Miniprotein binders against b5y8h6. Designs and how they scored, part 16

Target 1, 289 residues: b5y8h6
Amino acid sequence: MQKVIVVTGLSGAGKSTVSKALEDLGYVVVDNVPVDLLHNLLELYEAKNQEQLVAVVVDSRSLRHQGEVSKFVADLKDLKNRMPLDVIFLEASTDTLLSRFNLTRHLHPLVHATGSRIALIEAIEREKELMSELRDVSDVVLDTTGMKERDLVYQVENFIGKDRGPEFYLISFSYQRGLPTNADMIYDARVFQNPYYVDELRTLTGLDDSVAEYVRADHNYGRFLDLWVELAERSYNEHIKMGKPYLVIGVGCTGGQHRSVLVVRDLSDQLTKNGHKVITWHRELGSVN
Key: E = the ipSAE of ESMFold2; O = the ipSAE of OpenDDE; V2 = 0.75 times the mean of E and O plus 0.25 times the DockQ between their complexes.

## First folded at step 11 (miniprotein)

Design i3 (at its last look DockQ between E and O 0.56; V2 from the best seeds 0.00; counts 0 for: pae E 2.8 > 1.5)
Fold by ESMFold2, look of step 11:
Structure i3 (fold): chain B 289 residues (1-289), chain A 80 residues (1-80)
Amino acid sequence: as target 1 above (289 residues)
Amino acid sequence: SPEDLRKLLERARELVEKAKEAEKEGDYYYAFFRYLWAIWELRQALELETDPERKEKIRKEIREYLRKAYELEEEFQEQK
């Protein structure tokens, strides 16, 4: 049975964009499903085709009272015991949701001046309170505040692929060419002794064992590597909570040929030993190799 | 296994098509990481493949997509 996706969340937070993204990924998306019909609907799809990719968008009109939310949470827990199922919860800041509900403001400026904005704020905050229990048990919470539509599509694609894709992207680079764009973290390997000034090592790279021996002989190398592995793993866990199933780490040195390459190599080896899925890219070596 | 090999190759193809679509839209960051992901799938396929001719085909694809990743990094930096 393929993993079922249940989409829920705050009104106006982006369910239609997520639905479209899932359709483009090959899911049959069933929209506006009342919570009382969820079990029957999913059992029907399970019986008809075990290979079918199914996503369900829950009808917000079924979740207007705390009792209904609590029952839905219980139903989700029961379903997870019987089939592979993930829950996506969509949210956004109150200001973002207000912006998305601005149609009435365009048609009648008096609505804005009479405090209808305050009434809408109160409704949004009430929905956040009501949905908090559901949010807490969801497998991922996607905060759509400030996101372009395409950014949300990319996050859905990343989430759907989370069980198959890399968890870490490790990129070695030269500070002379500048930082890799959009790295989440940067580790500075210039703190280690520089092989460039050793004639026999100058033309080699961090892939060569003699360079590796030289840099690893730095008294602080092992300590920094251990700390960097721990920091990478802790940072990865926080990215999972944010709905981003991978972490991008740049490792730099001046020329990008020796120390940064070795650190990426050793960091990758250790993270792989710890059970992680790791990809490496030596930005400066592609021009050489 | 032969089934695992087939699935890896299919996933890599899908990732490359998504990367090409993103490249056309100017989303060079997304395209870049999709090429790297495709390479990761292909390297796993390379470990499962036993036929020398098919292994070389996979290696050629990896080299092509790595070249694309380098080109996209340049495009993204110049766009900024």
Scores: ipSAE 0.400, ipTM 0.804, lowest interface PAE 2.8, mean pLDDT 84
Fold by OpenDDE base, look of step 11:
Structure i3 (fold): chain B 289 residues (1-289), chain A 80 residues (1-80)
Amino acid sequence: as target 1 above (289 residues)
Amino acid sequence: SPEDLRKLLERARELVEKAKEAEKEGDYYYAFFRYLWAIWELRQALELETDPERKEKIRKEIREYLRKAYELEEEFQEQK
């Protein structure tokens, strides 16, 4: 991410957590900056030290009216043309926000009184509408629905940190032993001819050349592999936009020893050739590549 | 470069410490991914390392963290 970051979004969506995570990464974090001073502040920081990491947190307290939001959006567009600046927008489902407010906060910024559940819902919806224009121009929209605080911190560290981890986690597995619970996507390698019924291949794995040759001889193998690579890359690009800088793909076959292992290897090879950082884990074989 | 190798090893160590902390707090999902990330860093380091004893040390660490990843996967599956 850029040296200058604007953090914004819905109340209760996790701005404080992101702010703290950025501080831990070495950002100078300025909270609740008036919109009219944002330009001057950012320029001042840039002028003093071009290597200084700066984050500005802007919440609905500073953006109370549509006119202020529109002005802020215009200012952000101008700033992006003048300096490397990324905008992160945090959001969550209405139900999630309701739960968080019930647990941690007594009052929504747009609610003047200890309001009914209905009043809080209305305030949340109003804030969504108010911030919609800002969301549209954000570089990253992070949906924190269902995330624990540490999950959000992990996303920030992995996304914003200078040292990004793997982009793809490829996991071969056996359907008989259950799906990987952390997978974003599952590919079914059972669509290919099964080497298990070949006596000389049964005791081998997808790491062996003879197994690879047999499965690759399937008339659908090349086409499916191409489609899976394309799907993986497209999905990854969308996950980045959602604030998740990695994709977990499970590849399954019946025993998790032959077809799934081979597909993971071949996917990894192609994605690596395409310039991606890939880690492979063969769950049933106990090996990581 | 030797400097690149040092950076990789240092990063791996930091990731493992974060993973251990998360594990203590019951955040098994976070810990799992930190261990996998650490393994990835160590594999990169293994490609740069030329000393056989150091390579073996790295391999041993990878095996250890892989075992932890397996354990953690089982634990967070039970939490769902």
Scores: ipSAE 0.354, ipTM 0.763, lowest interface PAE 1.4, mean pLDDT 87
ESMFold2 (binder alone), look of step 11: mean pLDDT 84; pTM 0.819

Design i4 (at its last look DockQ between E and O 0.56; V2 from the best seeds 0.00; counts 0 for: pae E 2.5 > 1.5, SAP 72.19 > 70)
Fold by OpenDDE base, look of step 11:
Structure i4 (fold): chain B 289 residues (1-289), chain A 80 residues (1-80)
Amino acid sequence: as target 1 above (289 residues)
Amino acid sequence: SPEDLRKLLERARELVEKAIEAEKEGDYYYAFFRYLWAIWELRQALELETDPERKEKIRKLIREYLRKAYELEEELEEQK
C-alpha cells in the first residue's frame, strides 16, 4: 500500500535529518513544494506507482503567513480523505533551537538579518504560533529536544517502516531482581493474593491453570486488569502522537514467577483481542511469546 | 503458507542485522527491542514450520537471541 508522508515543523527541529532517513527507507522525497502544487504532485505520484513511497517536506519558507497555513491544513484534511497520508510535525524547545542555530550559523527563515539573540527568540516564537494550527492536525508530533541525529533517525525508522512492529512489549519481572530498565510504566501485581504461600502452587508459574485460577479469584483482579488495559491503550495512543510507536509495560511481583506472569498473559490476551500486536517477555522464566 | 514462513524468517534476519549494528554503535536500547521483535517473528515462524530440523534451527536462534537480550539488558542497567 502506498504511503504518503508530509514532513513539517519548526525550523531547526530536524526536517533535513528526517528527510534523509526517509530517503534511506526508499521514499521519494520532494523538498519545499509549493502548497498549491501539493495535491497535484501527490496525485501524480499515486497514478504513476501505487506502491511508491512519497514524502513531501514543507517548511516555513513555503508557509510564511497564517492564511497559507490555514489553506495547507485544509488541503491536508482533504488529502487524508483521499489517500493514506500521515503528517509528521517536528518541534524542539526554544533553547534547543537557539543552540542549534548558533552552532550551524544558519539564519532563521523569519529573521532578515544576523539579528540579536532576542530577534532569534522572537522569530522562533512567531514560527511556533504560525505553525500551531498545523501541529494540531498532525498525526505525529516529534519533540526532538535533546535528541541526537541518530535518535531521530531511529524514531523515523520505527514509526514509518513498512512493517509496523509490535505495539506493546509486556515484561513480567521480579521486584527483588530489579525493574526493567526500559519500561514506560510499571504495574504492581503484588496487590493480588499471593500463591506463594500455597504449597501446591509455589513450584508452579503463572502459566499454570491452577495458579491462574487462584489469582483470578482475587476480588480486585478483574477490576485492575480492566483498568490496566484501558491505561495501556490510552497511553499507547499518546505515545504514537509523541513519535514512539510502541509501549513498554513492566508487570512486577515479588518473585516474578506467578502473579506478574499471569497478569502479562491476561493483558496480552485482552490487548490482542482488541486488535493489538503484543510481545510478552517473562524475564524470570526466560520465555518470549 | 511457505511464503509466509519465508517472510517471517527474512524479517527476523533483518531485525537482527539492525540490532547488531545498533549494538556496535552503543545503542543497546534499540538492539534489545530488535532482538525481542526478532524472537517474536521466529516464534510465529516456528508455528508454521513442519520440518523437525528446521524447527530446531529456529529454536536455536531463539535461544541465542534471548541470551543476547539478557546481556543487553544488563548493559543498559550498567549505563544508568
Scores: ipSAE 0.359, ipTM 0.767, lowest interface PAE 1.2, mean pLDDT 87
Fold by ESMFold2, look of step 11:
Structure i4 (fold): chain B 289 residues (1-289), chain A 80 residues (1-80)
Amino acid sequence: as target 1 above (289 residues)
Amino acid sequence: SPEDLRKLLERARELVEKAIEAEKEGDYYYAFFRYLWAIWELRQALELETDPERKEKIRKLIREYLRKAYELEEELEEQK
């Protein structure tokens, strides 16, 4: 049987967007499923068609009390023993959820009185506490705060693992021109000896072997590169758990011509050797690889 | 293989369509990374393509999308 996707999370956090994304990917999506019907529904699909892509969106109104949440957690553990199943938990900041409820005019499951802003804030906070056990056992937690629909769709597509896109974007840059936007991490290559002060190397770049030989001869280079590769992979793995589809690493040096270019080149080679899809952009040289 | 080449070209086309939509909506960072990804797919397609005329068509697309990527980067970095 194909892996089943169970979508759950805080009310208003984006389940409908995820549902649409899964439908576009060929999933039969069953929306608003009460938790007490989950076992029967999934067993029916397992018996009927083991090649069917099935996603289930759990009805938030079935999870109003701790007893119901704890039972659902137990049910998920039992189901995982009997079929391949992943749980996606959606969340967002209280302010984001408040805005979304105002825009959609949906009633929050824990609100007893319509229209009370204070009651709505309190209901959102109560739901976050109530759902913490479920969040802790979910396979991925997607924080949709400030996220455009396009970004959420992309993260769902990448999580499913079908034709995964690039895992790393590596950008070499000049500190004089400033940091690349949307970089998740910055590596500072200024710690290595500067080829600019060697006449024969000054007009070359980190793509030239003579520059590479000079910078790699810095006794710190190999150690830093090894640590940076490990940090990149560990950071990527944690971001995947959070539903982030790729990691953007900027590597800088003063002019952006020598040291940062070489580090991106070597980092890319090592990550690619380790099986990752890596895209590089040498911002100051005008090349993408 | 011819199937691999066709898949690379189709993926690049889809990525550019997404980049163009994002650009129209003002999401220049998303558009930028989709152009970079499309170029990456096209460079792989260029390695597989054997016909000189079709190779040049791929090179023209790469140059066009590189130009677009740098236009987006320049616009974002101007901040004027």
Scores: ipSAE 0.397, ipTM 0.786, lowest interface PAE 2.5, mean pLDDT 84
ESMFold2 (binder alone), look of step 11: mean pLDDT 86; pTM 0.848

## First folded at step 12 (miniprotein)

Design j1 (at its last look DockQ between E and O 0.01; V2 from the best seeds 0.00; counts 0 for: pae O 4.2 > 1.5, placed apart)
Fold by OpenDDE base, look of step 12:
Structure j1 (fold): chain B 289 residues (1-289), chain A 101 residues (1-101)
Amino acid sequence: as target 1 above (289 residues)
Amino acid sequence: SPEDLRKLLERARELVEKAKEAEKEARELEKKGDVEDALRAYYYAFFRYLWAIWELRQALELETDPERKEKIRKEIREYQRKAYELEEELEELKKELEKLK
């Protein structure tokens, strides 16, 4: 990650957690900055402290109208040409955001009063629409669905890293619970024999050796894994050319517990062996193994 | 150029006026208990002062008259002091805001 980071995204997606994580990593974090001052702030910080890591948090409280977002996007593009700047966009599923708002009892920035569940949903969707242009220009999009604070901190640490950013972000997920919102590519692990029908394996996960042995015994497993590794590497190379320095791969199965988890593990192992930096997230397990 | 110098000084003055207005607003918001809005207003003031200082430093590089240079230096010191004061207020308000969460 660059010396200057802009943290943005949907309300409730975890910006506060990311801010704290960045502070722990040595970033000076500036929150609640007016968008109209961001350009000058970043320039000032860059000029004053070339060696100082700076993070600026921007949210919908500062971006209330589409015109402001568009202006901000334009400013970010300009800044990126002038200084080492990365934009991190945080998002989560609507259900996750609803749950988080309910837990914190905070009002959504776009809601003036404690509204109904419906009003909150509408506000979330409106914010998604409002922030869509900003999302499109973001360097990193993190889907924080299912993440605890500790998980998100871990992801931030991995993405920022000391030496280099990740080349691959692998996410295991359940098709029943929806696709990762930040996935560039989806692999379907449902093509392999299903351990769910084995009583001894049903309660286990793809992290367990017995599950691994069972799924790997599928006659197609090795072949698909090899193809997926090759596809991942080739795709990554093309993504770099497009200006995206990492590839997000979602691996799905029905429940997100067995096959998808195993494939993510094995993909991670192979890609790592090939010299790549890989981050993993098991969405349904809530683990970062 | 003299014209560039004039523009820098003019921008700095405008920034300071905006900073003062923002500071006033922040204090009013704080009195009302609107901590989040107050925080934003204080940041606005803080960064406007920093921006003004930046403009004045640029002006100082272009200014050749010793008396005018000294005036600019005095203004820079004044606004640095203001920025420092605001930074302290910001830190306090951040702590208060965390307690409200």
Scores: ipSAE 0.042, ipTM 0.399, lowest interface PAE 4.2, mean pLDDT 86
Fold by ESMFold2, look of step 12:
Structure j1 (fold): chain B 289 residues (1-289), chain A 101 residues (1-101)
Amino acid sequence: as target 1 above (289 residues)
Amino acid sequence: SPEDLRKLLERARELVEKAKEAEKEARELEKKGDVEDALRAYYYAFFRYLWAIWELRQALELETDPERKEKIRKEIREYQRKAYELEEELEELKKELEKLK
């Protein structure tokens, strides 16, 4: 059976947008499913068509009390033992949710009165407390604060859709030009001995064996490389939990030609040997103008 | 095998199509003054081009015909050019965003 996607989360956090994204990716999306019917629905799809891409959007009105949430969590654990299934939890800041409800004037599931700002704030905060157990066991938590529909679609495509893409993007850069605009983490290769001060190496790059030999000879190189590989892998695992399916690491040195290039090369080799999909980009080496 | 080569090329084409769509959307958002959203769309396009290049490099390893290999190399160079252009645009737009803060 193909992996089933269960979409849940805070009211107003964007479940309909995720539903549209999943439909565009070829999923049959069943919307507004009460929690009590989830098990029966998924068993039906399992029995009939194991190749069908199925996503289920859970009805928030089924989750009004802690007992219902705790039972849903238990049901999800049981379902995960019986079929491949991921849970997406959507959330947003209270201010964002308040704004979305005020703009649309829709009633929050936990509110009995329309237009009361205090009652709405209290309902939003109560739902966050109520849903915290479910959030904690969800496979992906997507914070939609500040996201437009396209941003959320991009995230669904990268993380939840068909094939996951590369796990790591390693970008070498020059501190003189400035940090990459997209890095999650920065490794500073200026800690290693600088080939620039060796006449024969100055005009070469970290792709040249003589530069590699020189930089690898730094007494700290192997130790830092090992630690950086481990940090990259552990950070990647945490990014998956945060709904970020890949990790962008910038590796810098002063000129971006020698040390950073070599470190990216060696990191890529090791992470690839460990089974990861790794993309490298040498920002300062391919400039054409 | 031939099937693996075909899948790699198909994936690269899909990635480039998504990148081009995101670029178009980013330019529209930029015209409207939605700088933060434009940045996100440009980032998406940038990483899609990098991913496409990665798929094409694997295809190049599998391809044996010299003419088809050169076609793949041409595509890689084109998408590298696009990635560098996007990176410059991202840097300018990010500076503009910081100035507006």
Scores: ipSAE 0.565, ipTM 0.861, lowest interface PAE 1.7, mean pLDDT 83
ESMFold2 (binder alone), look of step 12: mean pLDDT 87; pTM 0.872

Design j2 (at its last look DockQ between E and O 0.01; V2 from the best seeds 0.00; counts 0 for: pae O 4.2 > 1.5, pTM E .767 < .8, placed apart)
Fold by ESMFold2, look of step 12:
Structure j2 (fold): chain B 289 residues (1-289), chain A 91 residues (1-91)
Amino acid sequence: as target 1 above (289 residues)
Amino acid sequence: SPEDLRKLLERARELVEKAKEAEKEARKGDLERAYYYAFFRYLWAIWELRQALELETDPERKEKIRKEIREYQRKAYELEEELEELKKELE
């Protein structure tokens, strides 16, 4: 059976945009589902068609009190024992949600009177506290603070799509030119012996076997590589939980031609062997490649 | 398999169309996020095409795929340079 997607989260955080994006990806999206009907609805789709892509958007009006949230958490745990199911929790900063409610003129579910700005802020913060238990058990938490509609659609495509995108982007670079744009982590390959000062290796790159043999012969190479693979995988696992569908790692050395290229090559090989989708990019090998 | 090859090629072309749309938005304004989305979409497309290259057996179709990879690599390098210029302008 195809994995079922349950969309939940804070009021105003973007559930309608996620719903539209899922429809564009071929999901049958059932919107505004009260939590009481979730079991019956999903069991009906399970019996109907095992290949059907189903997404359910839970109605925030069903989650007004702690008892309702705790019941929903219990229901999700029970459903996950019966079918493959992921929960996406959408959130945003209080200021962002305040702005979105002011622009949309929609009534917040926890505002019970004609609201001042203070009443709306209090309702938003109360909802955050109420939903904390649900957030803690969700498979993905997606912070939509500062996101435009297109940004959120992109995140949905990367996380939910039938053919999910790459999990790792490994970029080799030269410290002389500076860090790659928006790298999440930087590994410094300058710690390894430098092939540039060996006449026969100077004009080659980390793609050449003789350069690879030279750098791998560094006493510390294997130890650092093993640690860097472990760190990459652990970092990826935590970032996925925070709604970041991929991890960008920059690997640098002075010239960007030898050590960083080899490290990216070896990291990619190991992560691919471990079952990950890995992209490599050698920034300094440009028009010559 | 032939079905796997077809899916890889279709996905790569879809990603390139999305990257081109993001490029147009970036060139209309100074939106760093638009360059970011275009760049990584080209890299993703190249990744799909490299897998397609390993499945393809016909020399003429392999060369067509290689040409696409080279074109999208060129686009990615151009976007990196443009992003570097954008960052210098904002310093």
Scores: ipSAE 0.507, ipTM 0.831, lowest interface PAE 1.9, mean pLDDT 82
Fold by OpenDDE base, look of step 12:
Structure j2 (fold): chain B 289 residues (1-289), chain A 91 residues (1-91)
Amino acid sequence: as target 1 above (289 residues)
Amino acid sequence: SPEDLRKLLERARELVEKAKEAEKEARKGDLERAYYYAFFRYLWAIWELRQALELETDPERKEKIRKEIREYQRKAYELEEELEELKKELE
């Protein structure tokens, strides 16, 4: 757990939820700090009380122009060399963000007036572009697509919690609904026999024993699982060398309900058995395991 | 050292002056940025003064520093509350 955390990302991606979660973890959270003051604040807190946990939330309200983003990135790099600082970047699919904005009736920071759906989409895309450089230097990127508040809180607690951070973040997903945006690797679970054609299994999920039994009966399942575990562990070791202390693996199938879910479960079990800390997220089920 | 103490106090004074100016601007225009600026400068000043307090040996001067710390703590708290209210209004 880093003493200083910067929370940033796209508007509507869940920064408020994360800030609350960090407060519950004992962080002093400062929201919407001007970027030019952030450096001084962080230095002050470090100098004053090195034991105080500090989180700063920065969004497009504070980073309005590319120049500000670039300066902020430079400042963050400098700060990382001087203090234990992590940057968390939150994002979500455009559709998810649109939905959230519609529900909350909040205006996007980059939209000056009650804009049309089109205007909101444009604003989201503009913000993505604006924040891209910051995303690139972020230590943790969380794709909050499909997450409820409770799910996001759970993820934050697992990533930042009092214990060691996760080594693996496994995400089951549907290829039809798009790839996780934060995945380092993608495993294709569609190579296994499809339970969709079995009526009794169609309504179930990869969390159910009957589905598990059916998919595991595939002659390739055991071999692929072994290979995926080995690949995951080897990749993780290389990622550590690159300065990334965790690996994000997306496991996909057509619907994201059966095969992908099962593979994530089994990968998690095996990696955990091997002594790794694993976090799982079943995107299409909206469940954390 | 006496020189170190002097520097700390001088920095604190400069920070307070900047904070006061920002405070005025913040309240005049309901400027969130100015509130943050003032708030952070007061906190910084308090930090400097606490360092000064550790170096100061004169009881009267120590008491003056303590009084200033308490004053700026109150100001920082007030600004934080006002800022929170302002944020709620802007939401």
Scores: ipSAE 0.026, ipTM 0.384, lowest interface PAE 4.2, mean pLDDT 87
ESMFold2 (binder alone), look of step 12: mean pLDDT 81; pTM 0.788

Design j3 (at its last look DockQ between E and O 0.61; V2 from the best seeds 0.00; counts 0 for: pae E 1.7 > 1.5)
Fold by ESMFold2, look of step 12:
Structure j3 (fold): chain B 289 residues (1-289), chain A 80 residues (1-80)
Amino acid sequence: as target 1 above (289 residues)
Amino acid sequence: SPEDLRKLLERARELVEKAKEAEKEGDYYYAFFRYLWAIWELRQALELETDPERKEKIRKEIREYQRKAYELEEEMEEQY
């Protein structure tokens, strides 16, 4: 049987966008499925067509109390023993969910009073607490806070395994020009000895072996590189658990020509040797990327 | 190996189409990273391609997409 996708999560977090993405990928998506019907529905699809791509979007109105959530968690564990099944959990910040509910005027399933902002905030926070057990057992958690629709679609496509992309984007940059847009982490290569003050090296770059030899001779270089590789890999692992399929690391120095370029080069070599898919971009070097 | 080359080239084309669509809609960050991904696929295709003329076509595509990535970085800087 093909792997079944179960979509769940916080009310207002983006289930319809994920549903559409799965439909575009060829899944038969069954929306608004009550938790109690999940077993029967999946048994029917299992029995009739083992090759069918099936996704189920769980009706959040079925998950209003802790007992219902705990039973759903137990049901998911049982189903995973019977069939290949992955769970996608959608979430977003309280402020984001507030904005989405106010714009759509839809009722939150846990609202007991007429539409005050305080009642809605309380309902959202209560749902987050209620759903924490389900979140913890989900195979991927997608935080849709501030996420553009295309980014959410990409994360779904990557999780499904349609075409897995690069794991690391390493960008060298000049602090004088400013940080690259949307870097997840910044490594500061200014801690290493500066080739700019050596006449023979000044006009060269971190792609030149003589610059590389000079910077690598810094007593801190090997130690920092090893630590930065480890930090990158551990950070990537946590990003994957949170549904983000890649990590963007900016490496900076003052001019962006020497130290940052070499560090990106050496980081890329080590991460690639460790089996990772790595893209490099030397922002200040123009067409030589 | 010929199948691997074909898949790499097809994926690069798909990534560029997604990048152009995103650029048209003003999503310059998404477009930028899709051009970088396309370049990465094309570099792998260069390692598999044996025909010198086809290799040069791939190199020209890489240079084109590098130029587009730089243009997108300038657009992102101008916007914020």
Scores: ipSAE 0.545, ipTM 0.867, lowest interface PAE 1.7, mean pLDDT 85
Fold by OpenDDE base, look of step 12:
Structure j3 (fold): chain B 289 residues (1-289), chain A 80 residues (1-80)
Amino acid sequence: as target 1 above (289 residues)
Amino acid sequence: SPEDLRKLLERARELVEKAKEAEKEGDYYYAFFRYLWAIWELRQALELETDPERKEKIRKEIREYQRKAYELEEEMEEQY
């Protein structure tokens, strides 16, 4: 969560909603700042109150030409080197934007007159092209297609809020009972030696030390765990870029009681040590950690 | 600190309210994860709470939200 945020993106993509959400988070939001003053404004805020959260909204009203966009991109790169600054880019499908403009009766900044549907489509596409360079350098791209206002607010809170939501949801499950429907990735813990065939361990769970010791003794356990941590972190980073601030990982074993539970615990521990906020859900045990 | 505990409990409440709202709207996915998050916050609070009665209250809430999470998961499975 950076102290300085630049909010930009396509007209109609939800900048107003994001602005309000940021205000609710304690940001001083400055809307429609001329690009040439952005640097000065940000420096001023930094100098006066380094603890003050500042958000600047920049839209196509200020970025009318490719040259202005390119300059702005250059300025942002410079600013990022000087201060903790994140750039959020909002976008939506052309159809979504078209619908929103039709509903709100707002004129697109690039449309000079009550234009035809065709004119609006052209304006939207032109803006997409114009803003493409800026999108490419943005830290977060939020696709607001199909999002309700509340969803967008939540995304903002997750990305920017002091109380960031969990980055990882780890769900242990039984393959016999089916995959979690909400999982982005599935790890198969069945590759490890099965404690079910050990009488002393059968009635226990992956929460028990004896089960943990048994499964961890598998020659592949450490290696797989390391790989899974790395994969999780890399995937999370990509999901952020796609506008999803969390990753849901299902970890499965046959019964969902031993190996999957242990792997979730150990993954959680390692990811937490790495600085991530992790929530665990043991579906078959009925526990959240 | 007492302040930390208060913040955790407050956050949990907010999350639960969001979950309930989402549930009313049929967004079971959102509600599910909000309950999980709330439970996580409450568990953190439980570690800080020293009063036995308050601890029991927190435990009761955790159990309630766990039940809700399971119910929502079942509903999600039926929806998809």
Scores: ipSAE 0.473, ipTM 0.821, lowest interface PAE 1.0, mean pLDDT 87
ESMFold2 (binder alone), look of step 12: mean pLDDT 85; pTM 0.827

